VHH binders against Aspartate dehydrogenase domain-containing protein (ASPDH). Designs and how they scored, part 22

Target 1, 283 residues: Aspartate dehydrogenase domain-containing protein (ASPDH), of Homo sapiens (Human) (a6nd91)
Amino acid sequence: MADRGPWRVGVVGYGRLGQSLVSRLLAQGPELGLELVFVWNRDPGRMAGSVPPSLQLQNLAALGERRPDLVVEVAHPKIIHESGAQILRHANLLVGSPSALSDQTTERQLLEASQHWDHAVFVARGALWGAEDIRRLDAAGGLRSLRVTMATHPDGFRLEGPLAAAHSPGPCTVLYEGPVRGLCPFAPRNSNTMAAAALAAPSLGFDGVIGVLVADTSLTDMHVVDVELSGPRGPTGRSFAVHTRRENPAEPGAVTGSATVTAFWQSLLACCQLPSRPGIHLC
Key: E = the ipSAE of ESMFold2; O = the ipSAE of OpenDDE; V2 = 0.75 times the mean of E and O plus 0.25 times the DockQ between their complexes.

## First folded at step 11 (VHH; framework vhh_8emy_2)

Design F4 (from D1 with T28D L107S; at its last look DockQ between E and O 0.76; V2 from the best seeds 0.57)
Fold by OpenDDE, look of step 11:
Structure F4 (fold): chain B 283 residues (1-283), chain A 118 residues (1-118)
Amino acid sequence: as target 1 above (283 residues)
Amino acid sequence: QVQLQESGGGLVQPGSSLRLSCAASGFDFSKYWMHWVRQAPGKGPEWVSSISSGGDYTNYATSVKGRFSISRDNPSKTLYLQMNSLRPEDSAVYYCATEGSKWYFDSRGQGTQVTVSS
């Protein structure tokens, strides 16, 4: 980074993650060789009093005028669907809503744009623990199954479509179990970890990785992410297996836990260190 | 146009077995993951099982694991679901599906009725 001058960063979305990123970029960016060049939010009023007016971008289509090196999406998968390719025209893209890539058309468009404009698509791993290990195991041909379970208080879910109609009569209810591709459209804000897993495990992909949503009323101060995978059989006949449990502190009703916010910042830093080559890269 | 036709359902007693078939046409069957989903009256769609394009990977819902077996024959473009040790709670219309959410949640094909009752 030292030899290239400051890395110009634009932030798309000013929710919890966006606010955190903007604050950090403003406070620590200069020391890290990062420069915040714009912030965009669908509701510009949310930026009032916290983002300098000069950094506020009113029209996302005008982001090219700010000459970003990296645009960070932390808004909604819809932004990726609608504007991902456009962003890639001007800059590298860090996708904060990996669930967007469950849409095959979107994925293709991003890849084409990436290749055409010679910009990278980075994807934040979010709450996925062991992403690199999963990727390596899969690359070695050793990954046989992968299941990602997200358990939160019912108030932490933002579900749409058929999943929104699901009742949670008990203290602990499985709201969904199935391929991640089937989950993402109806749980766009709660399936990002699963989507990241699908990207980490291309042999299984969105159709092979299993996502599970669990509503648990006992989880009042944390989100729980379980990752279960199986690998090759050993000499004894036992299969390689990993089960990780991630407890992430979270306020009641929060969609994103505190550790995930920090993890995202690390992803941002990581992607800035990676080569800007075309393709989709998990960070 | 993608066409899927399920068959093999019926009325059976608990503990019995059924084998469902799905005939696929109108797309390159061998390039897609295939899925079984089911829907019982008054309930939303429930994922049952998935199989990779080449058949190397299979997944099952917790509720059917150990009892159901998914397989495919790519040359004949046919998907199968072997259902053993059937239970009343397995009663539903069963659908084969592809391309994730569209087929899983929005598809209202004919399906095949499975009823498990004493």
Scores: ipSAE 0.357, ipTM 0.708, lowest interface PAE 1.1, mean pLDDT 92
Fold by ESMFold2, look of step 11:
Structure F4 (fold): chain B 283 residues (1-283), chain A 118 residues (1-118)
Amino acid sequence: as target 1 above (283 residues)
Amino acid sequence: QVQLQESGGGLVQPGSSLRLSCAASGFDFSKYWMHWVRQAPGKGPEWVSSISSGGDYTNYATSVKGRFSISRDNPSKTLYLQMNSLRPEDSAVYYCATEGSKWYFDSRGQGTQVTVSS
């Protein structure tokens, strides 16, 4: 917008999604008005040999020296819990781990920092197709239930606590069924699409949107998301209903499918086009 | 401190009904979603049902939908679970819980035992 120079983008996280975003930023960024100004990863060794040394940030606390306009988090909800407010002091924040917002203290801290420093919190939609339709239905009072099922090979899960001990006795096992808020602490890397759904449907929220996590050994190169919703009961006792299925190619054992990478890139581009307004915005 | 006290469990025959109650105190009950969770011997916690703060939205686990009904009375700070057509697989300790990170571990009562004899 206007004659301003390129938007300065920092990337926090250098796993599969981070690597893809850095590659796209270096290849396509300048053409799109974006300039990569730093990459940070908890394990700096992952960046060696693949990220130009001038772009490697060794200490996340020093991010302000790179003067980013936008910092993109593609690491883990823990980064948002620990550093989200500090990042918002210096830049707009694109949250790639929306499961972090299942924690009410974190949500409050981000909103307060966003308002104080006049920087936006953007949240990526991940693999959630139909997010805008869900948001519109919810705003109109037309959404009564929303269930999101994530299925992938057991090797694609990064589970914690009680879910880490779960067994997959057959080719297909339901590891969790319940409110998204109850899942996020135990599947912080595998609940982001469900967290995005909870943010798209605030009348239900993290307690009203139901997440189902399925281990399916036949899904060696695929992540599957099923979204099922229903509206209010009509005069006949029947309800409006929608069921969608999104199949996302993924590397074996990957947490992130290839379609999710493309969707995240589009979220990044979209949030660069939005005005920098305080608050939490799904993009 | 959040306090939750479950009651109404017992030993019943298959096909019977029970109504569980959860008395809540120490927080603004009317502002939060409430949940029922159960735990059978040798198994992890299993979510059963949820109800919104105003009572307008309810959700049920696939295993109980059509048989169980969740309700709440905000003035008396009480959550209910009406359990109909009980089956042996419904045997468990039932807990009520509220919103929060790791909510089924952080804020739940002592539970009430439901045993459905085969």
Scores: ipSAE 0.666, ipTM 0.883, lowest interface PAE 1.3, mean pLDDT 86
ESMFold2 (binder alone), look of step 11: mean pLDDT 83; pTM 0.850

Design F5 (from D1 with S50N S52N L107S; at its last look DockQ between E and O 0.67; V2 from the best seeds 0.70)
Fold by ESMFold2, look of step 11:
Structure F5 (fold): chain B 283 residues (1-283), chain A 118 residues (1-118)
Amino acid sequence: as target 1 above (283 residues)
Amino acid sequence: QVQLQESGGGLVQPGSSLRLSCAASGFTFSKYWMHWVRQAPGKGPEWVSNINSGGDYTNYATSVKGRFSISRDNPSKTLYLQMNSLRPEDSAVYYCATEGSKWYFDSRGQGTQVTVSS
């Protein structure tokens, strides 16, 4: 055991992930050495009646007064764009919206703040099954291609820009196929697994990892993520290859599937066990 | 100021080949991934292919894989797309883009027209 008191954790965002994290922090946090010190949400009415008033932060700019050790973002990449560097002034940051890192200005600002204030940027692996295996394969030079396909019912998307008006003329429509960097601005809530893959595979990055977004009307209560990778061709012309398929149950119209909630809690616990060091680190 | 100039399009018969070129200036060409994007009349833009800064990693859209080949020449700051076995469905204006400039979604040059018909 250590002589220090509990790690002080702030939560930014009070949607499905935020509610689950707050509940677990209040119930299990103290025995794990964690203390919830604030919750912030863009609509503070969402917190009424479920978050103790003393924990409700009304102005995100005042987060430093709560003296957090870790701030967990589970809201939207816009929060990371606008406030990520300011959060890093005061605490380590766990990014729940890794699609924010597709923006090169944001990535640079976070790295600069991380180095200046000596706080880590942690990134949740989210629904990405096999993230550590991908990372190790990439580090060994064994990754040539990585393609991530997200399929769900059209009602499960929260799309922007040209994708927001996209039609789905058939039962199964490919809305996007291309670099993850090109998708993230228009599917900020539906590209986080792809963004995590780009971060797990730095030899490819946001430009080299290919994202595919599929609207499939048959997927009424499920989110499907397929990860396909290959290595260099061997002497016979064949390549090492892996295909994983993750089927994640979700309520009709939901953006986040139920298994993602548990995986995010595990990412939070994992980043609390890591040394605080500057830089961007996948958890 | 990033500048991209596409050329090499034309009117061809199905099964023909074309080679597109993209001359780049105003940025460190060898530092960035490069992409080809196409847009058919009445359709949204469609990503076609990309290539990393060193030219040793390439990716293709499923609709063109096996028929198209992307390459680059860093000394001349030129990107290429070799298009073989062309189909009427490949008819589009083709644009090159780089991830460092947000060209592929915000704005792009005039492009080069490829028309495949009997």
Scores: ipSAE 0.605, ipTM 0.861, lowest interface PAE 1.7, mean pLDDT 87
Fold by OpenDDE, look of step 11:
Structure F5 (fold): chain B 283 residues (1-283), chain A 118 residues (1-118)
Amino acid sequence: as target 1 above (283 residues)
Amino acid sequence: QVQLQESGGGLVQPGSSLRLSCAASGFTFSKYWMHWVRQAPGKGPEWVSNINSGGDYTNYATSVKGRFSISRDNPSKTLYLQMNSLRPEDSAVYYCATEGSKWYFDSRGQGTQVTVSS
């Protein structure tokens, strides 16, 4: 990195993740060979007083003027749907809302743009534990099933459409169980981990990976992500199996836990070290 | 136009078995994941099971796992759901669905009624 000059990084979205990333980029970026070149948010007022005016990008369509090497999306899957291909015209893209890729049109457009402009699509793994192991197992043809369960306090969900309507008060309620592709449109902010899993396991994909949302009123200080998978049968007849439980500290009502914020930063750093090859890559 | 036609439903006693069929037309059946979903009165749609295009991957909802079996015949463009050990809570209209992003609402047939009652 030292010989190429600093990597120019743009941040799209200035929510919790965006704020964290911007803060870190400003504070630590120079030492890491990273330069923040712009911040964009749908509501520009949110950046007031915290982001230097010179770094504020008012029009996302003008991001090319800032000459980014990497654009980090931490806003909403809608941004990926609308502007993902455009971003890829100018820079590598780190997708913070992987649920966007559940839309096949979006996925196709991103891949085409990636190939056409020779820029990489990176996807943050987020709260997915064991992403690389899943990917390797799947690549070996060994993955037979993958189920990702996210349990949070009911206030932590941002559900839309029929999932919003189906919300039932109870101590523990399964809000959704089914293929990840069916979940993402109605839980765009709560299905990113599942989406990452689908990307980690292309043999199953968004249709084969099962996502489960659980509202649990007892979870007042953490998010819980369970990953369950099965693999090949061994000589004894028993199948390979993994079950991981991730407890992530989180305030009530928070969509993203604290550990996930840190994980995202690590994904950003990882992206900067990876070759910029066309295609979709988990980071 | 995508057409899905479910059949095989009926009124049965608890513990009994039914086999549902779904005849598909208007799309390349063998290229898509297929799903069974159900909807009971007053409840939202519930995913039941799915199967990949080749039939070698299957998934089941926790509520039906071990009792239901999904299969497909690509040459005849037919999806099946073998339902064993039926329970009253399995009573619903059952739909076959395609296009994993839309199975929840729009990509399903007219459905077949399954009623489990003593």
Scores: ipSAE 0.814, ipTM 0.924, lowest interface PAE 0.7, mean pLDDT 94
ESMFold2 (binder alone), look of step 11: mean pLDDT 83; pTM 0.853

Design F6 (from D1 with E99Q L107S; at its last look DockQ between E and O 0.80; V2 from the best seeds 0.71)
Fold by ESMFold2, look of step 11:
Structure F6 (fold): chain B 283 residues (1-283), chain A 118 residues (1-118)
Amino acid sequence: as target 1 above (283 residues)
Amino acid sequence: QVQLQESGGGLVQPGSSLRLSCAASGFTFSKYWMHWVRQAPGKGPEWVSSISSGGDYTNYATSVKGRFSISRDNPSKTLYLQMNSLRPEDSAVYYCATQGSKWYFDSRGQGTQVTVSS
């Protein structure tokens, strides 16, 4: 037994998910042994009136002064690219934007910083149903294929590059089909579940897991994620197979479905119970 | 410095076969997944097929599955795409790409033109 004060948690990002996490940390954190020690957002005005001024961090580079045990990123993969290694110098990191790890330079830098400073990189599983079962199947050599399809109304996309200019000529258009690594740079906010799948299945990884992005005008208030996997063909020619369909209610135009917000809170709680070891870990 | 050179394209009739090759240099070929991507005029790039570093895993776009076959020869650092039962909609410039250093849009060679017409 040791007298350790609460875990000190910093939150990077104050959009819808960040606001929910900050609200829960302020209301429920002390009972759970968690203390919110800073909130940072690119636009500090978003925090006015809802985050106590003493908790508002104005310069992310100064996060070490707040002595966090865990920093939770719920902003954008750009934060992970630019600041992830710096955060790991001071604290464990929970990545809310796993699409950032599709960039091999970023993944390498995070692993190196994690090892050097002895801090864990945790990654939220998000809306990926069955992530632990996928991980266990992959580790046992029983995963042959994994395909993740995300379908939503075109208004729910935040697309970049060639995908931002893509036409959706019919009511249901496949905007992308291919390795998850090829999608993440152009759909950084819409590919996190696919990125989580790639991390859950390292035998396939970002190049072997296939992502499919579908614009579907009939999905006015819903985000749909289909996960399809199969194992090796057996002697009779049949394969183990699983198909999971997750339907997340969402406000029209929202990037994050309502069920995903609750799941992220559970990931935060779960990663606080995990050993603080170097490396990248799904939680 | 990743270098990729595609070859084997041509003008063929529907139902024909072609075998594309991609010669690779400037990286440890056997360490990385390899991919085929194609691009028709006025369209964005379209993923065609992928193969794991050891060749154990292959994936195909739904539009080509059953007609195309990806393979690799790690000693010669060469990637292949066998294209059977070609259709006019397969007409495109075909590129190979690697997982390794630069991706889909940065690590392309000059491509090889495949044209399927009567």
Scores: ipSAE 0.611, ipTM 0.863, lowest interface PAE 1.7, mean pLDDT 87
Fold by OpenDDE, look of step 11:
Structure F6 (fold): chain B 283 residues (1-283), chain A 118 residues (1-118)
Amino acid sequence: as target 1 above (283 residues)
Amino acid sequence: QVQLQESGGGLVQPGSSLRLSCAASGFTFSKYWMHWVRQAPGKGPEWVSSISSGGDYTNYATSVKGRFSISRDNPSKTLYLQMNSLRPEDSAVYYCATQGSKWYFDSRGQGTQVTVSS
């Protein structure tokens, strides 16, 4: 970055995560060689009083006019479905909604656009702990199973379709258990960690990685992410195994915990340091 | 066109065994993960088991783990589910599913009824 001018960064989405990123980019960006060049939100009113008018982008299709080097999506997987390829025409893309990649058409379109325009697709790992270790184990052919469990207060879920109809009558209820690909369309905002795991473990992918959603009324101040994996058998016959538990402070009803916001910022910084080569890269 | 046809269901007593089959056509069977899902009356679809394209990886729902076994024969394009130690709560229509559609759980056959009752 030192030999390059400042990286021009656009932010798509101005929810909690978007607000945090914009704030940090404005405050710390210049010192880090980053320049915020636009902010877009479906509801422009949300940016009023917080984002300088000159930085507000009203039409996402006009993002090219701002000459971004990196566009950060922190809105919804729908934005990736609809505009991902278009974004890649102009800039590298950091995907904050990895669940979008569970759609094979979207994945293909992004890859094609990436290759065609010579821009990278970065994916934020989000709340996934040990992403690099998972990736390495998988690359070595050692990953046999991977299960990611997200437990939150029921109010923290944004579920659609058949999952929305599911009631949590008890203190602790499994709302979903199954392949991540089956989860993402019905829990687009709550399956990003699982989606990141699927990307970290290509041998299993969205069809092989198991996602579990748990509604737990006792979780009033945190989100819990459990990652369980198995690896190769050792000489004793026992298989390699890892089980991690991540407790992330979160306000009641929050979809994203505080640590995840910080992690995302780190992903943003990391992707700015990576080569901008075509393909999908977890960061 | 993706076609899936489930068979092998029936009425059985608790503790008994059944073997379900799914005949697949209209797509390259050996390139896709295959899945079993089930749906009981008044309940949403429940994932049961998955198997990788080559059969090297298998996954099971917690509720069926140790009792059910998924397998496949790629040359004949057939998916199997061996169900042992059946329980009343296993009663449902069982479907095989693939990625023949945008979302694999939406691409399934007519299903086969499994009823476990004393």
Scores: ipSAE 0.756, ipTM 0.902, lowest interface PAE 0.6, mean pLDDT 93
ESMFold2 (binder alone), look of step 11: mean pLDDT 82; pTM 0.845

## First folded at step 13 (VHH; framework vhh_8emy_2)

Design G1 (from F2 with K31N Y32A; at its last look DockQ between E and O 0.01; V2 from the best seeds 0.00; counts 0 for: pae E 20.5 > 2, framework grips, placed apart)
Fold by OpenDDE, look of step 13:
Structure G1 (fold): chain B 283 residues (1-283), chain A 118 residues (1-118)
Amino acid sequence: as target 1 above (283 residues)
Amino acid sequence: QVQLQESGGGLVQPGSSLRLSCAASGFTFSNAWMHWVRQAPGKGPEWVSSISSGGDYTNYATSVKGRFSISRDNPSKTLYLQMNSLRPEDSAVYYCATEGSPWYFDSRGQGTQVTVSS
């Protein structure tokens, strides 16, 4: 990195995460060797008064003109479906909506583009604790099961389709239990942690990792992520097991907790230090 | 075209056992995760169990864990669900599926009725 100018970073999406990233990139980027080169949002009006006009990209298809080294998507999985491969033509991609990869066609297209253009697909781990440990365990052939439970106040969910129509009769309701692949299309904003887990555990993948959504009215100030995994049986017959509980402060109704925002920034920094090799990499 | 045909359902008493079968055709069965889902009257569909292509990985819904066992025979392209210690709340139409989502009915068979009643 020493001989190359600052890494040029584009941000796609200007929601909570996007705003935070843009702000940090502008404030701290230069000292970190990062330069914000564009911000894009589906609704350009949201950037008005906050993002310098010169940094506003009106047409995402023109992102190549900004010569980014890294494009950070923090918008919606739809952007990855539609534009992921195109982005990879020009730059490395940090996926903030890993639920997009539950679509096999999208995953394939990203991998092909990654290989073809020699750009990396990075995936933010988000709220997934122990992502690297999961990855290592899986790589060693030791992972047997992985369950990720996301619990939040009902107002924190952005659910679609039949999942949105599901009845929540009680103070604590399991909205979904099943393969992550089945969850992602109907909970695109609430399944990213599960998706990250699926990517961390390729032996199980989106079909084998179990996602659970729990609506809990008592959770007014935090999101809770439980990760439960089992590994190999030991000589005593007992299986290796890990259970992590992550309590993330969150305002009522918030989709993303405060710690996740910080974690994402760390992912961005991490991916900038990783080699740009084709493939999907968790950060 | 994916074809799935479930069988083995029936009326049984609580505590009894059933073994469901699913005959699969029209796709490379041995390369696919397979799933069981169920739908009870008046309730939404729910995922029950999944098994990896080689059978090395299995998982179960919390409600059936310890009672149900999923297995597969790739040469015969058959998926199985051994259901033990059946309860009235297990009464449902059970579907074999190539997708684990309880809402994707297009990847399922016609289902087999399981009724647990005293």
Scores: ipSAE 0.887, ipTM 0.955, lowest interface PAE 0.5, mean pLDDT 94
Fold by ESMFold2, look of step 13:
Structure G1 (fold): chain B 283 residues (1-283), chain A 118 residues (1-118)
Amino acid sequence: as target 1 above (283 residues)
Amino acid sequence: QVQLQESGGGLVQPGSSLRLSCAASGFTFSNAWMHWVRQAPGKGPEWVSSISSGGDYTNYATSVKGRFSISRDNPSKTLYLQMNSLRPEDSAVYYCATEGSPWYFDSRGQGTQVTVSS
């Protein structure tokens, strides 16, 4: 399969996840039919010496000159808020920061741009195991509740606003319990799995899916995610229920664990194989 | 322009019941999720309960599950919270909030004071 041109991929963000994706695209991209055509980072100095100058994009607004087929965001929800619709003018978009979609204005703007320019919005499922099963259960009317608990060492949080000032008096403290929409603005890097769950369960959405954020000083090298769901009560009062627990090894203070990087690579590959359709799609 | 007005609070003894109301205007009430949030003196806001636009889905904070019941009446644009088996730790100002607002910190009404003491 030598005569088809590769898909052209741009990467927005050059933190740890961006560096991993760029490295994999350069090493494995050509054999997978993918070509890296630009890397952009808010701090261009992060790319010096590691990204070939020909691939360094200095101004994100000029991305259309690189003619991408897909732009992958691995930076921050703010990029999606500020630039997502403009990216969709030129390419399909893979959102790496699904907490951005907790903002209803942003979600509406992306949907409108997606329909207008006929480009897909793909959203990475990240560390959410069972997302497809949740989606199918929700679509069948069989999902009544969904609760996602994230526990990690306090040093592993990158909290903002009032949550940044939250007191952690004991070895295990619940920092937040409530709708995912209320958490995402103040824990944008620690709420992406919860945002993916809200997108997988549109009957509940960001207001109906419950997020719980726990600071636990015993979790020095792990991120723990518990997903609990139930269906409607049957005539006996019993409900279908599932509980999953994922323990994800991570360096102390890390926001992204090693398994999450691999899962994101798989999301990128999956969305490159899907037909381009307007709308927001988990992959 | 969203307007929310809470009422029904008061001073009660432990084990008592109260029913809070929230009168809503300035938006399509029947299309929105609604929430109850409470705030005790010197503490941050605490989510209490949520209800879907049609009333089909309800959620409760662990601290109130089994004691509190959320409901709504869409024709009258009114949200309710039935609070049973009240405890001193339930003492707070209670607020209602609607979906899509940053209800955690600033999209609340005046609130209604609930005080549970012996």
Scores: ipSAE 0.644, ipTM 0.878, lowest interface PAE 1.6, mean pLDDT 87
ESMFold2 (binder alone), look of step 13: mean pLDDT 82; pTM 0.840
ESMFold2, look of step 14: ipSAE 0.000; ipTM 0.131
ESMFold2 (binder alone), look of step 14: mean pLDDT 83; pTM 0.844
OpenDDE, look of step 14: ipSAE 0.006; ipTM 0.262

